# Ledger of designs, part 20: VHH binders against A disintegrin and metalloproteinase with thrombospondin motifs 9 (ADAMTS9)

Target 1, 201 residues: A disintegrin and metalloproteinase with thrombospondin motifs 9 (ADAMTS9), of Homo sapiens (Human) (q9p2n4r1735to1935)
Amino acid sequence: LPQNCKEVKRLKGASEDGEYFLMIRGKLLKIFCAGMHSDHPKEYVTLVHGDSENFSEVYGHRLHNPTECPYNGSRRDDCQCRKDYTAAGFSSFQKIRIDLTSMQIITTDLQFARTSEGHPVPFATAGDCYSAAKCPQGRFSINLYGTGLSLTESARWISQGNYAVSDIKKSPDGTRVVGKCGGYCGKCTPSSGTGLEVRVL
Below, E stands for the ipSAE of ESMFold2; O stands for the ipSAE of OpenDDE; V2 stands for 0.75 times the mean of E and O plus 0.25 times the DockQ between their complexes.

## First folded at step 13 (VHH; framework vhh_6fv0_2)

Design r1 (from q2 with Y103N; at its last look DockQ between E and O 0.68; V2 from the best seeds 0.00; counts 0 for: pae E 4.3 > 2)
Fold by OpenDDE, look of step 13:
Structure r1 (fold): chain B 201 residues (1-201), chain A 121 residues (1-121)
Amino acid sequence: as target 1 above (201 residues)
Amino acid sequence: QVQLQESGGGLVQPGGSLRLSCAASGFTFSSYYMYWVRQAPEKGLEWVSNIDSGGSSTYYKDSVKGRFTVSRDNAKNTLYLQMNSLKPEDAAQYYCAKDLEYNSGEPWDYRGQGTQVTVSS
């Protein structure tokens, strides 16, 4: 059984992009092979829950008073706020790239991401410049349920920037993660940089 | 080098008025939001008001709404704060501050030496 998309080409003579079953760490997983006409196809995991539960956001509104956290930190998009944070954006994900050698999600791969607002935001990343008062508004959501993968215990996030704060919650099985991140221009990203370690369930 | 110099403070009775000015230099004044902040004795810096780069939009702390008016003259690189109906709780050192660049430090890091406002009967 093929262990990667390149082997799929070799063993099955496949040349078209699509879903294939690969043997990964002793289990059969459905992997989307992209670039099958090339010598360097890439492996992607189709997210069952799609855009609604797999997204990354850098929130664009900024408080005029950066020392406050109004409404107990609840978001209000109709606020009389500054809307000039240039790093703001919203990206949702239908598929995510996986490096099967390192077993890491490549969070910076946006081939199957849709950016509906502003600038593209990497997977598992969030931020804002909303306030310096521990009032994060940026969000990210990960749902790997149904993919056969889960985040490992080593999967962690780091906070970067001024007054950066993060509130991240991971499900016990590692298939679900939601986070709020921000600061006075702060963000959260996976601790490994561009990768997020996963395991086969 | 960013330079901000506040003036116009003084001693007034409750209900009195003051007009603060802030002379700015060392940056393109007309390109930045400008802020008024204040620090009362034994308190931290607090936001009072800010104004957009063009002077078309103004924002105020709730406690000063209707009493204070922020304005700017970009041709003169000057920020103003008209303070009417002053109350004892308005007594503070008042600072003008330049809008902070992203990830560049603490809120209102770029501010002047301030001007003292005292409200007493």
Scores: ipSAE 0.865, ipTM 0.957, lowest interface PAE 0.5, mean pLDDT 95
Fold by ESMFold2, look of step 13:
Structure r1 (fold): chain B 201 residues (1-201), chain A 121 residues (1-121)
Amino acid sequence: as target 1 above (201 residues)
Amino acid sequence: QVQLQESGGGLVQPGGSLRLSCAASGFTFSSYYMYWVRQAPEKGLEWVSNIDSGGSSTYYKDSVKGRFTVSRDNAKNTLYLQMNSLKPEDAAQYYCAKDLEYNSGEPWDYRGQGTQVTVSS
């Protein structure tokens, strides 16, 4: 079976974007091929759990008093907050791009993301400007369950910015990652040195 | 060059009142939230109150709510803090600040010398 979308195009004469079965590292995976009308189609993974479980957020509220972490860090609609952080955004993902040569998720490809508020936010990224008291409110969520892929042990996040903090929880099987990230102002992103490497289950 | 000049502090007895002023220059005053913060001896800076750019929304630390009133006059580039029912715990150097400070070591953008509030018999 084909090992990438270009082989699907070349070997089967396919010219339509769509889901195809590819042989990746000895396993059969369903891959969405985009740009099949061109010489360089791109590979995407359709996320079985969809955009409710796969999203990235820069939180838009900022505390009037940034020296506290109220509500034990819980988010409240009625916080004493300004809703005016200009970098705020929320993006959710139906599909993510994968580079099959490196087995890396390409977090900045937003072709199959939907930004419902504010600025687009790359996959696996979160931040805020909420508090200087280690109170991260920005959230991201990754759920690869059912895709045939999991994140490898190499995936690491870095925090950037003043008072930047992160709380990132990974499932043992590498299919689920949730993060709370923020600062004054701060964000977390995958390390450029490790990226988001996946393996075939 | 941002300049903030606080005034109106002094010595009062418990239960007394003071009105602080902050004269602002070097920036478009009406475009920014303004803050009152304070520092007691051997303590860090503490948020007291703030007001939005138009003056319509005001916010207070719980311990001063109902006793202090923040206001602003955008035509005169002046921020005010009316302090009633003063307690010994309110004694501090009071500073006004131009909005929140980001990506630095300080939570607020304060620049003035402050004005001392002393509460004693």
Scores: ipSAE 0.338, ipTM 0.751, lowest interface PAE 3.5, mean pLDDT 91
ESMFold2 (binder alone), look of step 13: mean pLDDT 82; pTM 0.830
ESMFold2, look of step 19: ipSAE 0.264; ipTM 0.698
ESMFold2 (binder alone), look of step 19: mean pLDDT 81; pTM 0.830
OpenDDE, look of step 19: ipSAE 0.864; ipTM 0.956

Design r2 (from q2 with Y103W; at its last look DockQ between E and O 0.85; V2 from the best seeds 0.00; counts 0 for: pae E 3.8 > 2)
Fold by OpenDDE, fold request of step 16:
Structure r2 (fold): chain B 201 residues (1-201), chain A 121 residues (1-121)
Amino acid sequence: as target 1 above (201 residues)
Amino acid sequence: QVQLQESGGGLVQPGGSLRLSCAASGFTFSSYYMYWVRQAPEKGLEWVSNIDSGGSSTYYKDSVKGRFTVSRDNAKNTLYLQMNSLKPEDAAQYYCAKDLEYWSGEPWDYRGQGTQVTVSS
């Protein structure tokens, strides 16, 4: 059985982009092969829950008083806030790129991402410039359920920026991660040291 | 170099009025939100008011709403704070501050030396 999309081409004579079953770390997984007409096809994982639970957001609203965290940190989009954070954006993901050699998600690949607002935001990334009072509003969500993959225990996020804070929750099985990240301004991204490593369930 | 210089503070009786001014230089004044903040003795800096770059939108701390008015004259690179119906709790060192650039600094790091407002009978 093929272990990557290139092998799919070799073994099956396939040239069309699509879902293929690959043997990944001893298990058969469905992988979307993109660029099969080329010599360098890429592997993607189709997210079962798609856009609804796989998104990254840089929140665009900013408090006029950066030292407060109103509403106990709950988001209020109807606030009379500043709306001039140019880095703001919202991206959702139907597929994510995976490096099958390193077993890491390539978070910066946006080929199958949809940016519905503002600027594109990498996978598993969130941020804002909302407040300096530990009041993160940016969100990201990862749902790998049904893909046959889960995040490893080594998967971690780093907070970057000014007054950067993050609240990240991972499910016990590693298939679900939700995070709130922000600062003045701040973001969270997967650690470069460990990357967003996944394992086969 | 960003320079801000506050003036107009003084001693007033409760119910009195003061008008603070802030002379700005060293940056494109008209491109930034400007802030008024204050620091009372043994307290930290607190937000009082801010105004957008064009001066069309103003925002206030709840306790000063209806009493304070922030304005700006971009042609003169000057920020103002009209303070009416002053209360003892308004007594503080008042600072004007430039909006902070992204990813850097403490809120209101770019502020002047301040001007003292004292409210006493």
Scores: ipSAE 0.879, ipTM 0.964, lowest interface PAE 0.5, mean pLDDT 95
Fold by ESMFold2, fold request of step 16:
Structure r2 (fold): chain B 201 residues (1-201), chain A 121 residues (1-121)
Amino acid sequence: as target 1 above (201 residues)
Amino acid sequence: QVQLQESGGGLVQPGGSLRLSCAASGFTFSSYYMYWVRQAPEKGLEWVSNIDSGGSSTYYKDSVKGRFTVSRDNAKNTLYLQMNSLKPEDAAQYYCAKDLEYWSGEPWDYRGQGTQVTVSS
């Protein structure tokens, strides 16, 4: 069985984009091969739970009083807020790109993402410019269930920015991660040192 | 550099009024939200009021709503706070503060030296 999309072209004579089974680390993995009409096809994982469970957000509201965390940290559309953070954005994902040599998700590839508001936001990223009082509002969600992949324990997030705060929760099986991230202004991203490494289940 | 100079403080009786002014220079005053914040002895800075860049939208801490009015004159680069029905709890050093488009540092780092408001017990 092929071990990457270029081998699918070579060994099976296939030239069309689509889902193929590849042998990765001794196990079968369903991979979407894109760009098969070219010399440089790319490998993607189709997210079974799709856009509703796989998204990244930089939240656009900012408190008039940034020294508090109102509503016990809950998000309210009727907050006493300015709606003016220019870096805001929301992206959701149908597929994510994977580097099969390193087994890392390439979070900045947005080929199969939809940006419904503002700026594109990479996979596994969240932030805001809401409060200096540990009140993160930006959210990301990862759901790999059904893909045959899980995140390894080495995957870690870093907080960046002034008063940056992150609250990140991983499921025990590594298939689900949710994060709330923000600051005065702040964001969280996967650590460049550990990357966003996955394992075939 | 950013310069903010507050004035108009003083001693008043409970129920009295004061009008604070803040002269601004060193930045495009009309492009920024402006704030009034205050600090009582041994307390941190407390948000009182803010106003958008054009002066049309104003916001207040709950305890001062209906008593305080923030305004600005963009032609004179001046921010104002009209303070009516003053209470002993309002006694503090009052600061005018410039907002930032991208937040950094501490809230209200760009403020003047303040003007003292004292209310008789």
Scores: ipSAE 0.489, ipTM 0.815, lowest interface PAE 2.3, mean pLDDT 91
ESMFold2, look of step 13: ipSAE 0.450; ipTM 0.795
ESMFold2 (binder alone), look of step 13: mean pLDDT 80; pTM 0.813
OpenDDE, look of step 13: ipSAE 0.856; ipTM 0.954
ESMFold2, look of step 15: ipSAE 0.346; ipTM 0.746
ESMFold2 (binder alone), look of step 15: mean pLDDT 81; pTM 0.824
OpenDDE, look of step 15: ipSAE 0.859; ipTM 0.954
ESMFold2, fold request of step 16: ipSAE 0.094, 0.211; ipTM 0.582, 0.654
ESMFold2 (binder alone), fold request of step 16: mean pLDDT 81, 81, 81; pTM 0.824, 0.828, 0.825
OpenDDE, fold request of step 16: ipSAE 0.873, 0.870; ipTM 0.963, 0.962
ESMFold2, look of step 16: ipSAE 0.419; ipTM 0.786
ESMFold2 (binder alone), look of step 16: mean pLDDT 81; pTM 0.815
OpenDDE, look of step 16: ipSAE 0.428; ipTM 0.755
ESMFold2, look of step 18: ipSAE 0.354; ipTM 0.755
ESMFold2 (binder alone), look of step 18: mean pLDDT 81; pTM 0.824
OpenDDE, look of step 18: ipSAE 0.868; ipTM 0.959
ESMFold2, look of step 20: ipSAE 0.323; ipTM 0.749
ESMFold2 (binder alone), look of step 20: mean pLDDT 81; pTM 0.819
OpenDDE, look of step 20: ipSAE 0.859; ipTM 0.955

Design r3 (from q2 with D99E; at its last look DockQ between E and O 0.78; V2 from the best seeds 0.00; counts 0 for: pae E 5.3 > 2)
Fold by ESMFold2, look of step 13:
Structure r3 (fold): chain B 201 residues (1-201), chain A 121 residues (1-121)
Amino acid sequence: as target 1 above (201 residues)
Amino acid sequence: QVQLQESGGGLVQPGGSLRLSCAASGFTFSSYYMYWVRQAPEKGLEWVSNIDSGGSSTYYKDSVKGRFTVSRDNAKNTLYLQMNSLKPEDAAQYYCAKELEYYSGEPWDYRGQGTQVTVSS
């Protein structure tokens, strides 16, 4: 049974991009194989809940008074804010790349992402330059439900930057993670670098 | 080197007026937002107002809105704060501040000596 997209070509004679069943850690997973006409196809996981539940944001507003956390931390469009944080962006994801040897999501692969405003933002990251008062506004969301994968317990986030802070909420089964991250200016990113560790359910 | 020199403070009765000035040098003044911040005894720095680089948009703390007016003269590298209807709560050391480059430290870049505003009856 094939264990990666290159073996799908060799063992099944397939040459089209598409969904294939691969034997991963003793279980069958549905993997999207991209670049099948080449010698080095790539493995992606199609996100069942799609773009609406899988996104990354660097929030673009900055408070005129950065020493406060107004509205009890709630986001408001009518804040006393500058709309000029140059690193701002919003990316949403239909599929995510997986390295099947290391069992890590490759957060920087944006092949199946759509950036609807600003700069592209890697999967599982968020940030802002909103406030120096621990008031994060940038958001990310991960929903792996239905993919056959979950995040491991070692999947942790670190905060980087001045006044950086994060509020990360993980579901018990590791299929859902939401985060609020920011600083003046700050971001959060997976602690294992550009990869995010998963396991087969 | 950024240099900021505040002036125009003094002792005023409640309801009185003062006009603060800030002479700026050592940077391209017209490229930056400029701020007025203040510090009362044993309190942290408090944002009062700011103005965009061109001088067309101004922003104020709610408690000073309608009483204070910030302005700038980019040809003279000078920032102003007209303070009317002064209250005892406005008494503080006032500093002008340049917006931070790269946003990598303190919320404001205030380097001047400040100017003292005292309100007493």
Scores: ipSAE 0.166, ipTM 0.634, lowest interface PAE 5.3, mean pLDDT 89
Fold by OpenDDE, look of step 13:
Structure r3 (fold): chain B 201 residues (1-201), chain A 121 residues (1-121)
Amino acid sequence: as target 1 above (201 residues)
Amino acid sequence: QVQLQESGGGLVQPGGSLRLSCAASGFTFSSYYMYWVRQAPEKGLEWVSNIDSGGSSTYYKDSVKGRFTVSRDNAKNTLYLQMNSLKPEDAAQYYCAKELEYYSGEPWDYRGQGTQVTVSS
């Protein structure tokens, strides 16, 4: 059985992009092979839960008083806030790129991401410039359930920026992660900067 | 170099009025939100008011709404704060501040030396 999309081409004579079953770390996983007409196809994992539970957001509203955290930190989009944070954006993901050699999700690959607002935001990333008062509003969500993959215990996030704060929750099985991140201005990103380590379930 | 110089503070009785001014230089004044903040004795800096770059939108701390008015003259690189119906709790060192650059420092690090407002009978 092929172990990557390049092997799929070699073994099966396939040239079309699509879903293929690959042997990854001793188990069969369904992998989307993109660029099969090229000499360097890429592997992607289709997310079962799609856009609704796989997204990254840099929140765009900023408080006029950056020292407060109104509404006990709850988001209020109708707030009398500044709405000129240029780094703001919202991206959702149907597929994510995986490096099968390193078993890393390549979070910066946006080939199958949809940016519905503002600037593209990498996978598993969130931020804002909402407040300096530990009041994060940026969100990200990861749901790997049904893919056969989960985040490893080593998967972690770092906070970057001024007054950066993060609240990140990972499910015990590593298939679900939700995070709130922000600052004045701050964000959270995977510790590797470009990837998240995953394992086969 | 960003320079801000506040003036207009003084001693007034409760119910009195003051008009603060802030002379700005060293940056494109008309491109930035400007802020008024204050620090009372034994308290931290607190937000009072801010105004957008063009001066068309103004925002206020609840306790000063209806009493204070922020304005600006971009041609003169000057920020103003009209303070009416002053109360003892308004007594503080008042600072004008430029918006902080991203990922650097405290919210109102770019501020002047301040001007003292005292309210006493």
Scores: ipSAE 0.854, ipTM 0.955, lowest interface PAE 0.5, mean pLDDT 95
ESMFold2 (binder alone), look of step 13: mean pLDDT 83; pTM 0.842

Design r4 (from q2 with Y59W; at its last look DockQ between E and O 0.61; V2 from the best seeds 0.00; counts 0 for: pae E 4.4 > 2)
Fold by OpenDDE, look of step 13:
Structure r4 (fold): chain B 201 residues (1-201), chain A 121 residues (1-121)
Amino acid sequence: as target 1 above (201 residues)
Amino acid sequence: QVQLQESGGGLVQPGGSLRLSCAASGFTFSSYYMYWVRQAPEKGLEWVSNIDSGGSSTWYKDSVKGRFTVSRDNAKNTLYLQMNSLKPEDAAQYYCAKDLEYYSGEPWDYRGQGTQVTVSS
């Protein structure tokens, strides 16, 4: 059985992009092979839950008073706020790139991401410039359920920026992660910078 | 290089008035929100007032509302703070600050050397 998309080409004579079953770490996983007409196809994982539960957001509103956290930290888009944070954006994901050699999700690959607002935001990333008062508004969501993959215990996030804060919750099985991140201005990103380590369930 | 220079501070009695000025250079002044912040002895920096880039909207710390007025003259690259009915608790080093850049510095890092306001009978 093929272990990557390049082997799919070699073994099956396949040249079309699509879903293929690959042997990954001793188990069969469904992998989307992109660029099968090229000599360097890429492996992607189709997310079962798609856009609704796989997204990254840099929140665009900023409080005029950066020292407050109104509404007990709850988001209010109708707030009397500054709405000029140009770094803001919202990206959702149907597929995510995986490096099968390192078993890393390549979070910066946006080939199958949809940016519905503002600037593209990498997978598993969130931020804002909302407040300096530990009041994060940026969100990200990861749902790997049904893919056969889960985040490893070593998967961590780092906070970057001024007064950056993060509230990140991971399910025990590592298939679900939700995070709130922000600051004045701050974000959270995977600790590896460009990837998240995953394991086969 | 961003430069901000505060002036106008001094010693006043309670109930007195001061008008602070801030001369700005090294950036497009009219494009940025500007801030007044202050630091009292043994306290940290605290926000006092904001003004939008055009000077049409202003915001104030609750304790200074009705007493302080922030304004700006973009043609002169100058920020102002009119302080009336001064109270002893208003005594502090006052700084004007430029709005921060994306992931650049800490809030209010772009500020001047400050001007001292003392309120005493």
Scores: ipSAE 0.624, ipTM 0.848, lowest interface PAE 1.0, mean pLDDT 94
Fold by ESMFold2, look of step 13:
Structure r4 (fold): chain B 201 residues (1-201), chain A 121 residues (1-121)
Amino acid sequence: as target 1 above (201 residues)
Amino acid sequence: QVQLQESGGGLVQPGGSLRLSCAASGFTFSSYYMYWVRQAPEKGLEWVSNIDSGGSSTWYKDSVKGRFTVSRDNAKNTLYLQMNSLKPEDAAQYYCAKDLEYYSGEPWDYRGQGTQVTVSS
């Protein structure tokens, strides 16, 4: 059986984008092959729980007084806030790209993302410019359940920016991760040293 | 190259008034929110008030609402703070601060040298 989308094209004569079963690390995995009319098809995983549980946000509100964390850290529409953080955005994901050689998610490929507000935000990334008082508001969510994949235990997030903090929670089985990230103007992203590695279940 | 120069501080009795001014240069003043912050001896910087770029919206720390008024004159590149009914707890070094751009450091890092407000009987 084919081990990547190029082999699907070569071995089975397929020329259409779509879902194919590939042999990955000794197991069958359903992979969406995109760009099958080209010499460089790309491999994506279709997310069973879709855009409602797979999203990335840079939150757009900034406190007038950035030295506080009001409402015990809860998000409120009536906060004493400016709605003017120009880096803000919200992206949700139907599919994510995977590098089958390294078994890493390519978080910056947004081909099957929808950006409903502001700027595109890479997968597994969140941030804000809300507060300097350890009060993150930006959110990301990852749900790989039903895809045949889970994140390995090696995945680490790094906070970037002055006063940046993150609160990241992983499920024991590696299929779900949620994060709250932000600062005075900070973000969190997967560490380039560990990447965002997945394992076939 | 951002330059902020506060003035108008002084010694007043409780219940008195002062008007602070902040002359701004080295940036497009009318494009930024501006802030008043203060620092009492051996204390950190404390937010007092801010104003949007056009001067139409203002915000205040609860303890100064109704007593202090922030305003700006974008033609003169000047920020003002009218302080009425001054109390001993208002005594501090007062700074004006420029809103921070992205990739910036600390809250209110772009501020002047300040002007001293002393409230004494």
Scores: ipSAE 0.248, ipTM 0.695, lowest interface PAE 4.4, mean pLDDT 90
ESMFold2 (binder alone), look of step 13: mean pLDDT 82; pTM 0.828

Design r5 (from q2 with Y102S; at its last look DockQ between E and O 0.14; V2 from the best seeds 0.00; counts 0 for: pae E 4.2 > 2, placed apart)
Fold by ESMFold2, look of step 13:
Structure r5 (fold): chain B 201 residues (1-201), chain A 121 residues (1-121)
Amino acid sequence: as target 1 above (201 residues)
Amino acid sequence: QVQLQESGGGLVQPGGSLRLSCAASGFTFSSYYMYWVRQAPEKGLEWVSNIDSGGSSTYYKDSVKGRFTVSRDNAKNTLYLQMNSLKPEDAAQYYCAKDLESYSGEPWDYRGQGTQVTVSS
């Protein structure tokens, strides 16, 4: 079986974008091949749980008093807030790009993402400009269950911003990660040093 | 360059009144939310009030609602705080502040020297 989308073209004579079974690290993996009419097709993983469980958010509300953490950190529609954070956005993902030579998720590829509000937000990224009092509101969610992939233990997030706080929860099997990230004005993103490495189950 | 100059502070008895002013220059005053914040000795900055760019929406810390009124005159680039029924807990250095989004600094741009409010029985 082919080991990447370029080999699908060469070995199978395929010329259409679509799902193909590839042999990756000695195991079978279903990969969506995009750009098959070109010399540089790209490999994506279709997310079984889809955009409802795979999303990234920069939250758009800013407290009138950013020195507080009201409601014990719970998000409320009736907060004493301005609805005007210029960097806000929400992106959800049907597929994610993977670099099969490094086994890294390419978080900035948004070809199969939908941005339903504001600016596009890379995969595995969240932030806000809500509060300087350790009260993160931005959220991201990763659910790789059913894809044949899990995150390795090497994945780390880095927080940016003087007031940035992150709370990242990883499942033991590496298929699920949920994060809350924010500050005035802070975000978290995967560390460039570790990236988001995956393994084939 | 942004400049903010507060005035109108002073000594007042409990229950008395003061009116603070903030003269603003170096930016388009009418485009920004403006804030009143205060700082007591050895304490952090405390939000008191803010007002939208047009002056139509005002917001207050709960402990000052009904006693303080924020307003602005965009033609004169001036922000005001009318303080009535003053209490000892209101004693502080008061600053006006321009709205600011900041990754590495304070959440407000309060460049002025402030004006001292002292409440003495």
Scores: ipSAE 0.296, ipTM 0.722, lowest interface PAE 4.2, mean pLDDT 90
Fold by OpenDDE, look of step 13:
Order: sequence, then structure tokens, then C-alpha cells
Structure r5 (fold): chain B 201 residues (1-201), chain A 121 residues (1-121)
Amino acid sequence: as target 1 above (201 residues)
Amino acid sequence: QVQLQESGGGLVQPGGSLRLSCAASGFTFSSYYMYWVRQAPEKGLEWVSNIDSGGSSTYYKDSVKGRFTVSRDNAKNTLYLQMNSLKPEDAAQYYCAKDLESYSGEPWDYRGQGTQVTVSS
């Protein structure tokens, strides 16, 4: 059984992009092979829950007074605030790239991401410039349920920037992660930089 | 090219006063919020104050409220920080910064060389 998309080409003579079953760490997983006409196809995981639960956001509104955290930290898009944060953006994901050698999600690959607002935001990343008062508004959501993958226990996020704060919750099985991140200005990203380690369930 | 040049720092005794200035060039000064930030020894950069483009709204770190006053002269492309009742904890390198933010979370990337404020008896 093929272990990557290159092997799919070799073993099956396949040249079309699409879903294939690969043997990954001793289990069959459904992997989307992209660029099958090339010598360097890439492996992607189709997210069952798609855009609704797989997204990354850099929140665009920021308080005039950065010492405040109004509404107990609840988001108010109609707030009397600045709306000129140029780094703001919202990206949702239907597929995510996986490096099968390192077993890491390549969070910066946006080939199958949709940026509906502002600048593209990497997978598993969030941020804002909302406040310096521990009031994060940026969000990210990961749902790997149904993919056969889960985040490893070693998966961590780092906070970057000024007054950066993060509140990240991971499900016990590692298939679901929700995070709020921000600062003045701040973000959270996977600790490994561009990768997020996963395991086969 | 954005240029910011701070001045007015110095050595003062506790309770003393200083007035910092920031000369701006290379951008439409009157169109942007301006910021004062500072970095004390062994500490990171911290926000001190900011002022809107027109100078009608000002905001301050809680610890400097009532003591510091930010202002601007758009005709002179100059930002000011009047610091009264200075405390030892106010000692820092003070920077003015343009309201530029980056995805990296560094809103103070565009700042001058700074001016040193020392508070000591």
C-alpha cells in the first residue's frame, strides 16, 4: 500500500488529484493528493467539518483605551473602537497540508484555505491588537474529528507580541482545539513555527 | 522614509518634571495616531500613552494617569509628553512610535532611537 502520494503515482499509475487511501503509521487514512501531475505531489487532509470549525482569525477591532476589557472580554463588533488594524484577517480551511515524514500539519500552507476577510491567517493561529488588558479577541478553531488524526500531547502554542495572551482549550482526544489569542498587539502560533504535530488515532 | 527623533530626556530627582519631544517626518503626521512607549532596564517595551490624529483624544497607562500629558502639534509634526511628578519607576528609554502594526505583533516597530529618562535622588 502506498505511504505517500508519490507512491500512489508509482504503484497505481495515478496522475489525477484526489482522495487516496494511504498507509500511515500502520493505518489506512484518506489523504488528498494534490499536484499529481508533478514530480512533487503534496498530501492534504480533508477536514470533515470544513470551514465552520476550522478557521483562524486576527481580529481587526481595537479599543481606543488599551487598558480596558469591556463586557467581560466578550466581543462586540459594533463597539466604539478603532477598526483599522491592518493585520486583521479571517481564513477558513477545507483541507490542511500534512508532512507525512514529520507527521506535522504545515500551518502556513493555504492552498485550500479561503480568506474571507483581510489578510490570510495561517492554520491554528490567532491574534489581535484589541487591548493590553488580557482581553484576547482573535480566534482559531481546529477540528480533526473524522480525519483519523489528532494533535499530539506535545502540541503547544506560543504567544508572541506585546501584552500577548492566549486561552487555548484542547479536547482530551486531541481532535478539537479552540483558542483565543491577542494582545496589543499579540498572536498565538504553534510552538514549532510552521508545523503542528499530529498522530494517527 | 519614516523618521522619528525623540528628545528631552535627562536626569531628574523624584517629583521632578521633563518634557519629551518627538520630531516626525516621512509621513503625513496629522493622519496617524502617535504613541509613547518606554523600556526600563530588564523590562520589555510597554505602552505609556497614545493620542489620536487630531489630538482630541488621549489615553494613558494607569500608572502615569494624572502625571503625564500627551499632546501634539500637527503643524510642526511634533509629538510631546509632559511628565510631571516623576517616580523612580518611570526611569526608562522613551520612544515615540507611529501607529503602525504588523502581524508579528510589534506595534512599536517604527520608533526613534529614544531618549533616556533617569529618576534618581
Scores: ipSAE 0.732, ipTM 0.885, lowest interface PAE 0.7, mean pLDDT 93
ESMFold2 (binder alone), look of step 13: mean pLDDT 82; pTM 0.830

